VHH binders against Profilin-1 (pfn-1). Designs and how they scored, part 21

Target 1, 132 residues: Profilin-1 (pfn-1), of Caenorhabditis elegans (q9xw16)
Amino acid sequence: MSGWNAYIDTMTAAAPSIKRCAIVGAADGSVWARTEADNVFKASEEELKTFVALFNDVTQVPAKGADIEGVHYVVPRTEESLIFGKKENTGFFAVKTKSAVLIAVYEGPNEVAAQVRKAVESMQTYLNNAGY

## First folded at step 1 (VHH)

Design o18 (framework vhh_4orz_3)
Fold by ESMFold2-Fast, scan of step 1:
Structure o18 (fold): chain B 132 residues (1-132), chain A 123 residues (1-123)
Amino acid sequence: as target 1 above (132 residues)
Amino acid sequence: EVQLVESGGGLVQAGGSLRLFCAASGSIFSSYAMAWLRQAPGKRREWVALINSGGSTDYADSVKDRFTISRDNAKNTVSLQMNSLKPEDTAIYFCAAQDYWDSEGYLSDYEYWGQGTQVTVSS
C-alpha cells in the first residue's frame, strides 16, 4: 500500500535537489506524508498550521516572509496558489491544490530552483485532476 | 511594460561610497521584484541584491553589510547604496525586474533590464 508516500517519492525522484518535502492538509496543515529518517521534514504542527493559512491571502506574504522548519525565508513574490522563498543557498516551493499543500525544501544555486518548481507544479496538477 | 533607466555610476576611490538609482516606468512596478546585478570585464553577470514587492531584501555574500537596496513604489524607483567600495566592485551595474524570482537562471528570469551604469573603484 503506497498511500501518500508514493507522491513524496515521485517528487524527490523528479528533482534530486529536494532535500525535504511534505504533503499537508490545506485546511489545517496536518501531515499526510513527508520525507523521513535522515531527510525528515521537521516542521512543527503549529508552524504548518500557520504556513497553510498564508494561502488565505498570499498578497500579504512578501512583506512578512514565511517560516518553515524554524527557518525564516524571504518571499520575493507570490502567485494565487504558489508561495516560494529563499535564504542563502536554500529555498522552498509550496503549492496549494483543492485540499492539500505541497512543500519542497531544496539546497543549491538558483539554476536548480526551476527543477524543484516543475516537480511540485506537476504534482499539483496531478492531484487537482485527481480531485484533491 | 516596464522600462528601466539606471543612474549614479562613476569613479570612486577604494573605501568610498556611491548610490545608484533605477527609475522604472509603468503601472506594474509595485508588484515586481527588483534586483541589481553586475558584470565585470571577462566575467558572467552576477546577482548583487534583490528587493521584493513587500520590501524584503536579500544580498550576495560579497556585498552583505556594505550594500543596501531600497525601493520607493510611489516614485517607481529602486536604489542601491554602496559603502566601503573595493576595486573588486568595479563593474557595469544593471537594474532588473521580474515577475518570477529564483528560477533556473538569473539572466533568463528577468523580464526587464536597464542599459547599465559603470562603477569604477580605484585602488
Scores: ipSAE 0.000, ipTM 0.229, lowest interface PAE 12.6, mean pLDDT 81

Design o19 (framework vhh_4orz_3)
Fold by ESMFold2-Fast, scan of step 1:
Structure o19 (fold): chain B 132 residues (1-132), chain A 123 residues (1-123)
Amino acid sequence: as target 1 above (132 residues)
Amino acid sequence: EVQLVESGGGLVQAGGSLRLFCAASGSIFSSYAMAWLRQAPGKRREWVALINSGGSTDYADSVKDRFTISRDNAKNTVSLQMNSLKPEDTAIYFCAADLEEYGFWSDTSYDYWGQGTQVTVSS
């Protein structure tokens, strides 16, 4: 199906360990699509605006961490277009494209995290190639 | 390459305090998250405390408010201050370093491990 919800569906099918995810605008954190119903992505638009601004200087993020859905995550390190964090048995991967930020929240061990990262980075590549 | 050596373990009475040290050698220490894990007899290793390269910390619920992790990048050390010790804290304590840090709470995802230091808390 057309529309941004199809990309959410593709990502969650590729990595079933994703509990919640969203695609948001890189400039303002506006939600383009997110998981719904029992797995609704609960971040406020104010929180998302703050979060996407972290990509303006990722080197500052490990010192302060990141907040998603009211949960504070330790961010161990960052890469130019990647912020990821951990809190106990939960974590997230967030990647920036030309015009979007993809955020996936997952639960599980390191093997699960690797699968989630792969799904998010595959979608990042796809959207960049599509001009987003 | 990073080598880790722990010290500071010992015998202490319940309610007492110990400070563990981990000395690291290697030029990339400041880029690693550093963690303390422990292993009690007959148990698997469990994560205790973490400090990332930027100085942000996290703690297992069992030690929160009692333990404090800190690092000194100029001296290539990480420390664990342990207060209000309980018999249940008796374990071998390991220092660990991890560059690929989405496995922090795993007992198997750390790049480098120390030899461990014994902590025994008497009742």
Scores: ipSAE 0.000, ipTM 0.222, lowest interface PAE 11.1, mean pLDDT 81

Design o2 (from o1 with G98D Y99S P100G P101S L103P P104L S106P S107P T108Y; framework vhh_4orz_3)
Fold by ESMFold2-Fast, scan of step 1:
Structure o2 (fold): chain B 132 residues (1-132), chain A 123 residues (1-123)
Amino acid sequence: as target 1 above (132 residues)
Amino acid sequence: EVQLVESGGGLVQAGGSLRLFCAASGFTFSDYAMAWLRQAPGKRREWVALITSGGSTDYADSVKDRFTISRDNAKNTVSLQMNSLKPEDTAIYFCAADSGSPPLPPPYEYDYWGQGTQVTVSS
């Protein structure tokens, strides 16, 4: 297995409400690592290519929303390198680093969203500092 | 004072072997995962091998079946046995320690780093 799976394990350990997550290439959406088995991250190659392209201009995303795993999420606002969305009791946080995009899909009440965000932003900082 | 001190680097011809050592002090060695990483000129640091506090090992695809990582908790050392060396293995090799669970291979930020030891493999 790839060394990138250790990052998946770290994020899910830090925020147990993460149901599925992936690390993908920022340029093309190619999967570097993802959750598997009962928690398999199901996004297609085409969907991921479309999704990472959203980071080319995050200011346009709230008007359109975002699709992950065939689910359309409302994106209320974006930050410089952060896209997040929500649909009922599910949500996601996606952050861009120099070379990667981290995507975490979670389930649970609003109380868990902050923990998930912290986990993905901590990993974003870690990867950026490492040159990725 | 926390220290990680590498040794065992040098010049070797292709097909040869080297064993690197890392001597650790200033922390509870047995609680830490230990890793070897390398950096060739003009490239990012590349993870090579990892050994957890429990003794589980993992390797980069480029070195699998050629390199072996091991640790000696009684002596506070981690070592890397490098066999069948190739010119592409030429790099500065760094020892690193991390208390995280799981430790993160590259890209990564470890708690402690050594200064590195040069390995040069001639063709």
Scores: ipSAE 0.011, ipTM 0.166, lowest interface PAE 9.2, mean pLDDT 83
Fold by OpenDDE, second read of step 2:
Structure o2 (fold): chain B 132 residues (1-132), chain A 123 residues (1-123)
Amino acid sequence: as target 1 above (132 residues)
Amino acid sequence: EVQLVESGGGLVQAGGSLRLFCAASGFTFSDYAMAWLRQAPGKRREWVALITSGGSTDYADSVKDRFTISRDNAKNTVSLQMNSLKPEDTAIYFCAADSGSPPLPPPYEYDYWGQGTQVTVSS
């Protein structure tokens, strides 16, 4: 597919707990790249459209949670460009760039969350600096 | 000084109910998600329930529809109503606070921890 797959590979490789990733348009949730093969990121574009819209008012997200891949996550709290969710031993980190939303779904104990966040935020910084 | 103090634990027969309480102090309670975790003898600590600062809740599959987590921000308390208790629910139950930061390795998976309260369910 596109060159965006390289960024997916980079995020996926950043931590073994990261199972699935996606890069989507911040405006409409369109999929730019996603993990494929055995670890397919399964969220529909309709779901992603709803998800990226959460960034329009992140303050409301903790009250209602977030859905990814048909799974409902509780969202303890949010930041302006960061939404993360938890569900037992799984979770996600989503960060917003100028034009994209990066999503990483992970599995594992709570200890892995910091590494997952670092991975997506590093990519966020890179893409922002690149104008995306 | 930050404190989380659990109460309400005890011995109960299978099928019975308990209500745990956690009283928080020393931090801005309303900004934190609150969780209950439990640790049975010889087992790993496991997540039981979570309530976000906004009031959204989630539960481990093993306790869903039996346990209910709630919070009172005016009183800085979080509670866990436990119904239809089973012997496998026997554990030390911990109250924990999560500011939204990525969790650290044990014992600091959450920002703040209580000392725990023993729950024993007899068959």
Scores: ipSAE 0.015, ipTM 0.287, lowest interface PAE 6.8, mean pLDDT 90

Design o20 (framework vhh_4orz_3)
Fold by ESMFold2-Fast, scan of step 1:
Structure o20 (fold): chain B 132 residues (1-132), chain A 123 residues (1-123)
Amino acid sequence: as target 1 above (132 residues)
Amino acid sequence: EVQLVESGGGLVQAGGSLRLFCAASGSIFSSYAMAWLRQAPGKRREWVALINSGGSTDYADSVKDRFTISRDNAKNTVSLQMNSLKPEDTAIYFCAKDDYSFLEWGSESYDYWGQGTQVTVSS
């Protein structure tokens, strides 16, 4: 059941600039796995439920932004299964699969964002192919 | 297609203020995030400020609390209010539509439409 922790480890190994990440249920935002200890992903289940509901109509997201771990991010644009945002030196990428939403929070200059996006999208492809 | 024209630059004394304007032509302006970038002589382009379609904003650390970006969707304009200007703010300022440039700040892939507007801050 908690084999999902291996996917967290895979993403953080692929993109070291990921500071915190989580895999949550697409329907309800329930946490399947997240980073822990010094890199604990701190979003509440209520916040995550609100966040995953954004994928029901991503075109509305840029107008209001997105909240993760109590931080309000500016969302410049969205794609069908991708929401990303930024706040100063911090940003996130979130992608939706059939059953899950993957969220990765990174820190650093925007030059590292492409690596984080690649790691998250690679995992999205893998999970979709695995039926998740 | 969106065409952007920057204006409002000039010479200003340190500690002064200046307001830059970006006029857009074409459709879907209200649907785009808009950004201001700058390029100082001999330096790479640097992101300065961002405003999304709904008016949410973000700023580079170097300009935070001094600059304010705003937009007027009815007039298809974006403006940058620059306060407490420093000599280090001297640069050509560019307005850009943020399609994907957010992921590549400071890279050559950022697409500019126009010649920019020169801001010179004297000591």
Scores: ipSAE 0.000, ipTM 0.258, lowest interface PAE 12.4, mean pLDDT 80

Design o21 (framework vhh_4orz_3)
Fold by ESMFold2-Fast, scan of step 1:
Structure o21 (fold): chain B 132 residues (1-132), chain A 123 residues (1-123)
Amino acid sequence: as target 1 above (132 residues)
Amino acid sequence: EVQLVESGGGLVQAGGSLRLFCAASGSIFSSYAMAWLRQAPGKRREWVALINSGGSTDYADSVKDRFTISRDNAKNTVSLQMNSLKPEDTAIYFCTTDEWSGLYEDSYDYDYWGQGTQVTVSS
């Protein structure tokens, strides 16, 4: 069990509507930790490399959307270190820290999305403060 | 800042159609994503449809293939075409931006919310 799995567990405990999540390297999309078994995060290495590169210019992302686990999401808007997407009753939040990108995929109504965003942004703050 | 006013609701029989309108004031409309939410009696607000600044759209599973969201940036309006209406679509419909909508944030600020527009679908 890697130490990074503890952060996955913390996020999923804070927002139970997170179906799948991962912590990946900001430079290359390498997986540091992800949900497994019935909640396995299925993104390929190439998809993750492409995804983390979106943070190099977030202003272009709303025009083209984002792909995670082979699913194409509409991106309503972006912020400096935040990309989020929506597709029907599913969505994701992805935040960039100094060294990592955290990705959480969820399902549920908009109130659930707010809880998931809070959990992901809280972890982003924690990891930045820890030097990651 | 954006002020939003909804219109176009009414009473319709199951299988009917309505078109809802949202008029926006403020200078940044074209850069915002716009959304429709609804609140049925005794239920929480739920998201219905989303359109981003570039015109890409998304819909809740319950309304997919029946509702169409569109925007007119020259008129600062967003509209929702509702076809094949069901009694389950009965709700007050609100338009909002993703900045303040509660789609992705806990928001308790009512300055950007209007009265909504009532849609009632009879069996």
Scores: ipSAE 0.013, ipTM 0.378, lowest interface PAE 7.6, mean pLDDT 81

Design o22 (framework vhh_4orz_3)
Fold by ESMFold2-Fast, scan of step 1:
Structure o22 (fold): chain B 132 residues (1-132), chain A 123 residues (1-123)
Amino acid sequence: as target 1 above (132 residues)
Amino acid sequence: EVQLVESGGGLVQAGGSLRLFCAASGSIFSSYAMAWLRQAPGKRREWVALINSGGSTDYADSVKDRFTISRDNAKNTVSLQMNSLKPEDTAIYFCAARLTYSGSWQPTEYDYWGQGTQVTVSS
C-alpha cells in the first residue's frame, strides 16, 4: 500500500494545514494509507467502520455529529458524498469515492478550511476517475 | 516491548547485492507484521517491503523483482535480500514492526522502529 501513501503526500503538500489524514475503504473502514509517526491518524478500526457507515445516509449526520480520533465534531450540514465538521480551531473534511473515504483533519481559520476542502475534493475526483 | 536492530548495510557497487537483517527482541515477534522502509537523502521515508505474521509478502513497485523479504520466527529475525542494486537505492533502511489486528492488515501504521542501517550504492 505504499502507492496509497503517495496520495497522502500529495494531499498534505497541496494543503499544509492538514494535520492528519487517511484513505480508508468505503465498505469497511480499513486503512489503505494514513499519515504516520508524529502525524499519525489515530482512529480505531471500530471508529472508522462506524464513520464510513455515515455515508449510507448523510442526512442523519447533522443531528448526531461525527467522531474522529475520539473527538466529537459538530456537523452543521452535509452534501452528497461530503461530511465536514468543526470544533473551535480544528475541523475535518471527509469525502466518499466509489471504493474509498478520504478523511483530512486540519487546524486553522476558514481560509485554511477552504484549501483543505479543495485538496480533498481534487483527490476524490482523481480516485473516482481511476476507478476507486 | 519490542526492540529492533538492523545490520548488513554497507557500500556496494551498482549491480551488486546486499542482505539486511533485523533482529527483534521481546516476546511477541511472531504476531507482528514486519516491514522495511527507507529514506534517501533529501527524500521522504518510503515503504519498501512487508511480511505479515502469516508470511504473506508485498513490495513497492520500485523494488519488485529485485528485493525479497523473509522472516524466521524461530530466530526472531527478518531479512531483506537486495539484488541488482542501483544508485537510487542509496538510503538509510529501517526495520519496523506492527501488531496485526484481527482482520485485514493495515500496512501504514508501525508500532516499533529500528535505528536504521546505511546502504550506499556507487557506480
Scores: ipSAE 0.000, ipTM 0.074, lowest interface PAE 20.2, mean pLDDT 80

Design o23 (framework vhh_4orz_3)
Fold by ESMFold2-Fast, scan of step 1:
Structure o23 (fold): chain B 132 residues (1-132), chain A 123 residues (1-123)
Amino acid sequence: as target 1 above (132 residues)
Amino acid sequence: EVQLVESGGGLVQAGGSLRLFCAASGSIFSSYAMAWLRQAPGKRREWVALINSGGSTDYADSVKDRFTISRDNAKNTVSLQMNSLKPEDTAIYFCAAGTYKLSHSYPGQYDYWGQGTQVTVSS
């Protein structure tokens, strides 16, 4: 994988509190790009397939939570194309575009959450405008 | 809004040189990364060179050491100096602009495009 890695680099540069992130296909959860090495995004193929299917009806997610990298997150609420969750000092933001789902896992207090959300929403807007 | 207009294309002999220009209109040129991509007949667009807002450059392996990209923020222009041209460099050359540091290898990642300028290298 090469082309999509620059999007990963852009998001992590915009929000340094992002520990791991990925861009996956909205239809099947296939990984287009992810953080690697010491920051490797570890979600399995089956977990990602299950996760992207949550966007078919986001209103059901707060009642059940969401699993990413084998970690169960509490999802307090959702928006039309946004799922986010928190577990202690760890959290995530996931946004859906036309063809992709962007997932960013961060670590830190709530003060950094707004920065992470802004980074993923900016990329969501860019990809939608590019036809993805 | 950004509008890009290319110029400088033409016919050149193998081993020759050509310089392409891209003039940008709009108020945010200095914050944009600028790139050149090319498309040969019947093929998909491929990335050639990139210069970011800070002046850092990157090149495709096929043109490394032969092409040089530069920008002039005062004139809202980016240029591509092409030396030691080969027949396989024949293509329509496009200027493109993006606000993020995006993958240079994927054409769909740029926000704005010019109409292209034809470069033909004869043997």
Scores: ipSAE 0.000, ipTM 0.117, lowest interface PAE 14.0, mean pLDDT 81

Design o24 (framework vhh_4orz_3)
Fold by ESMFold2-Fast, scan of step 1:
Structure o24 (fold): chain B 132 residues (1-132), chain A 123 residues (1-123)
Amino acid sequence: as target 1 above (132 residues)
Amino acid sequence: EVQLVESGGGLVQAGGSLRLFCAASGSIFSSYAMAWLRQAPGKRREWVALINSGGSTDYADSVKDRFTISRDNAKNTVSLQMNSLKPEDTAIYFCAVSRYGTLSYHTPEEDYWGQGTQVTVSS
């Protein structure tokens, strides 16, 4: 039982196009919660450590892209606490809070990306206000 | 003021090639992605190709291996090389700056500037 799984459930309910997601530690990429079973988030510990380190200098990310679950994504641009990417009909949004990074991988046409982004940013705001 | 001006469209026979150009005027952030979208009469606007500031690209399945997107960051230009054109490629082609990476038809984060350029592919 993890309390953090409730936040994953909230995000996936708000944006059904989210196929897999995780909440990981901002400092080390350690998994706090993730989707499981048929929707298991498959990133390795090494990949997550590398991924969260991208938030140390987001301005470099568009030139090299980002890897999640062994998939290389084109990163169009970044914001201070936001990295997002696209590859064909799949994409992701990742946001950094004080202590965590939220990662949501989605599938669907470009129109569903806006809904996924809103769900992830709403949770980012909630967790920051809760001291995470 | 920032404007995008598309050019290079025209009438071409099936199997032919065209190269589209998008020229930016004013200030556009070099860190922003640029995209090509198209709209056929009576249809929703669809994404065709995306290129980020570093040159990484992605393509819609319908144009993969036939179209190539490229950019010149020093000139704030993006181009689309279209090969093996099909009648189904007939549309108005638009250049857009993707502010947030969401390329949906009605996303406020997308900047659509310019009249587009008409591409007509005859049988």
Scores: ipSAE 0.000, ipTM 0.304, lowest interface PAE 12.3, mean pLDDT 80

Design o25 (framework vhh_4orz_3)
Fold by ESMFold2-Fast, scan of step 1:
Structure o25 (fold): chain B 132 residues (1-132), chain A 123 residues (1-123)
Amino acid sequence: as target 1 above (132 residues)
Amino acid sequence: EVQLVESGGGLVQAGGSLRLFCAASGSIFSSYAMAWLRQAPGKRREWVALINSGGSTDYADSVKDRFTISRDNAKNTVSLQMNSLKPEDTAIYFCAAKSYWGSTLPRDSYDYWGQGTQVTVSS
């Protein structure tokens, strides 16, 4: 019953190719909100804690890749506040804000990846402007 | 023409309550996300609360558990119930609407804005 569900709904509506997503605390990876039911975002607390720590030094990530929902993704490159990866027809975009990390897992061809990235980066800007 | 009109602002003592209303015209309401933002004298405008078209809500940390946002799609109205008011809540409160979170304006993520209603909380 998280109030943060409004942000999940907004992000999914703008990019329907998002299959699962979550908003987690940047400091500890604690889940603030995630997709539920048939589209439940499944990641352990330990995995999320490890994942958000990657933003402390994103330059290390392309050499190792990243794990989300027990799936290992190849990370081709990173930016200071952005990690993204691919595995076959599945991919993710993760962005860091002042207090949060947004993670969106999508499925589909490269044509949908740009829409997902735009949705995630738009939400990042919105949350940063709101002080999160 | 699209109009958002706020009402319900006023003067209240610390610890008191106020309920703000926003009436929307121009057939934009049912598919839009609605928000309340506020601007205190000499400060930047800050987001306070949001309710999406489906009724899911979210709040800024400074107002959690004190403020409640709700909507009535049949009446094209969104409201903000403000409890346990503090002098720090003194601001002009704006109603805003958007069909998506993206905006062409980098500093403004909303498509439509009201003119604002003044809330003054005395100590």
Scores: ipSAE 0.000, ipTM 0.132, lowest interface PAE 14.6, mean pLDDT 81

Design o26 (framework vhh_4orz_3)
Fold by ESMFold2-Fast, scan of step 1:
Structure o26 (fold): chain B 132 residues (1-132), chain A 123 residues (1-123)
Amino acid sequence: as target 1 above (132 residues)
Amino acid sequence: EVQLVESGGGLVQAGGSLRLFCAASGSIFSSYAMAWLRQAPGKRREWVALINSGGSTDYADSVKDRFTISRDNAKNTVSLQMNSLKPEDTAIYFCATHLGSYTDYQSPRYEYWGQGTQVTVSS
């Protein structure tokens, strides 16, 4: 019905502490779907293009940090297909699939972060299995 | 392949109103956000309003209290009600869609671009 928006809805239902999220193309950062209305995910095309390019070499990211929605996040470490960052009481998790990058911005303590990560990684697995 | 046709543009005096329509050939509304963008003479295209597949809306700050976007999935149309028009609203208005609920308002990734409809607001 909603195309890619159904996956956004699934993630936000699984982790209510997700404030904003998006699914973007891994090659160019083109937006496939994002949260809307009161929790709209706003990021320029150039910012998203720069962000998805970070997955080309995640080992460089902790030294530079990452920018999402004009906010600079400290990235304490990365994994092969996972970049996560923190700034005070907010944070994000971004995971790469074969064709997409999922980005979820959340607010809350460390216990909340764990649930957000699980939701994002579950969707990563689902999309990879679906050929994306 | 999919065609979007804009209509409803015209010449109005400052403070007036216009309603723009976008008609789609075939059904593209179930999965796609619909947006209105505009391009003033000598300027880049800018995003104006968006409505997602579920009916949630968002607006550029310049139009937020004056414009209302709506959609009718049974008729495959999206409309933009423009109130309290200002000379700076003069532009060609475009209807666009993207695979997804929202997109970068400056993105060339908008798909199914229509030909546009001219809106001129006289001072």
Scores: ipSAE 0.000, ipTM 0.100, lowest interface PAE 17.8, mean pLDDT 78

Design o27 (framework vhh_4orz_3)
Fold by ESMFold2-Fast, scan of step 1:
Structure o27 (fold): chain B 132 residues (1-132), chain A 123 residues (1-123)
Amino acid sequence: as target 1 above (132 residues)
Amino acid sequence: EVQLVESGGGLVQAGGSLRLFCAASGFTFSSNYMAWLRQAPGKRREWVALIYSGGTTDYADSVKDRFTISRDNAKNTVSLQMNSLKPEDTAIYFCAAGSEPPPLPPDTSEDYWGQGTQVTVSS
């Protein structure tokens, strides 16, 4: 049971290569749900506040990169509601909905990255349709 | 006490139509999503249709373009209009409700369930 926790479970089931993920408020980066225990999502409150603010102007992000869980990722490009980054064999996808930001950190090659992207974009569509 | 009571089921010939109703009480209907699920003999429950508190709808591929879900917040009722019925639509149909956001995919994770209403489609 779990309100927003069910969405975390759904994303990780759809893409098992997601190592950690979270759903946070788009306005303030407040955590609505995140992976816990052995796969705890470790971003601080201040880091998440900074991260969600990147969606106010995604065109500036490739010049700066993005920080998640204290790790600096190179962001090669952005799309209107999508920021993704790479660092060696790890990466993330983050998508913005009407009121939330979904963040998924994964590990693996490009085939894995494609599945993770599909999972977060599917969830983005679902939440937007639900009014979130 | 939360109650969901289904009605409108029955026997119909293939190609026919039925309209199912679900009367809800004991919770704030207008703030919850409502869903219809079905279970055929010997099979798992499967999701059929969902309507969000805001009125947006989703349908399983098997019923898309044939079924229409709607809600009436003034009467605390959700309904399912079933057109072009097929023998494979034969099942017990359940009304379910839950807090936004709904689980994905919709399944037995709903907060509240009705007892179901039987729909039989003969060939």
Scores: ipSAE 0.012, ipTM 0.203, lowest interface PAE 8.9, mean pLDDT 83
Fold by OpenDDE, second read of step 2:
Structure o27 (fold): chain B 132 residues (1-132), chain A 123 residues (1-123)
Amino acid sequence: as target 1 above (132 residues)
Amino acid sequence: EVQLVESGGGLVQAGGSLRLFCAASGFTFSSNYMAWLRQAPGKRREWVALIYSGGTTDYADSVKDRFTISRDNAKNTVSLQMNSLKPEDTAIYFCAAGSEPPPLPPDTSEDYWGQGTQVTVSS
C-alpha cells in the first residue's frame, strides 16, 4: 500500500456521491491506487490503458463515449485535461495531471456533478503543483 | 426568468406515437443539455432522454430505440418523438435543462423543469 491511497481516500470522502476512485498512470493506465473493500474500482488495466489514451485526442471522445468498469458512458463534451461521462444517475469525472489520470465514479442527481468535479480538479491542482 | 413550456401530450392507444415539444427561454439554450423526464402516478420522477449541447444523446433503457430526442438551437426548442408507446409510458412528461458539467462552485449549478404535459397510453 502506497501513499497514493491517501489521495483515494481524500477524493472518496469529498462527496457522498463519489463511490469509486482511481489514480492511474497517464502513460499506460497502470493502477497506482484505487478504492478497495466494498467499493472496489473494477476497471482492468487494459481498459484503463484504452481510457487514458483518450486524452491524446479528447476532441474525438464525445462522438464515441467512454468505458469504465465495463460501463459505457455518454461524454457530452471534453476539455484538454478533463473527460466526464454520464449514464442515467451515474457518471464519472476524469482529469489528467502531468503523470496521472484521476478518475471518480459517482452516483446521484445531476446536482452532485459539480462537487465531484471540484474534488478531482482540486486533487489535479495539488498533484500538478507537486510535480505529478 | 427561465421558462420551459411543454406541449404535445395527450391520449393515445398502445403502439401509437406522440411528439412532445418544449419551448425554452430565459437561459443560454445552446450551452445546456436538454432532457425529458417523466413521472407516473405514485412513482419517482425519472429521466427519459437527454441531448447535450454537442448533440449527443442518451436514453433510459426503457425507452431506447422507441424514443428520439432532438433539439433546435436556433429556435430554443427540444422535442421527443415517442413511438411504439406502451401503457407503462403513461406519465407527466417534463422538459428539463441543465449545465454540462455544472459550473463551480456547486451552488452555481442550474437545473430547470417545466410544468409538464400529460401522456396517457391506453391498452
Scores: ipSAE 0.017, ipTM 0.277, lowest interface PAE 6.8, mean pLDDT 89

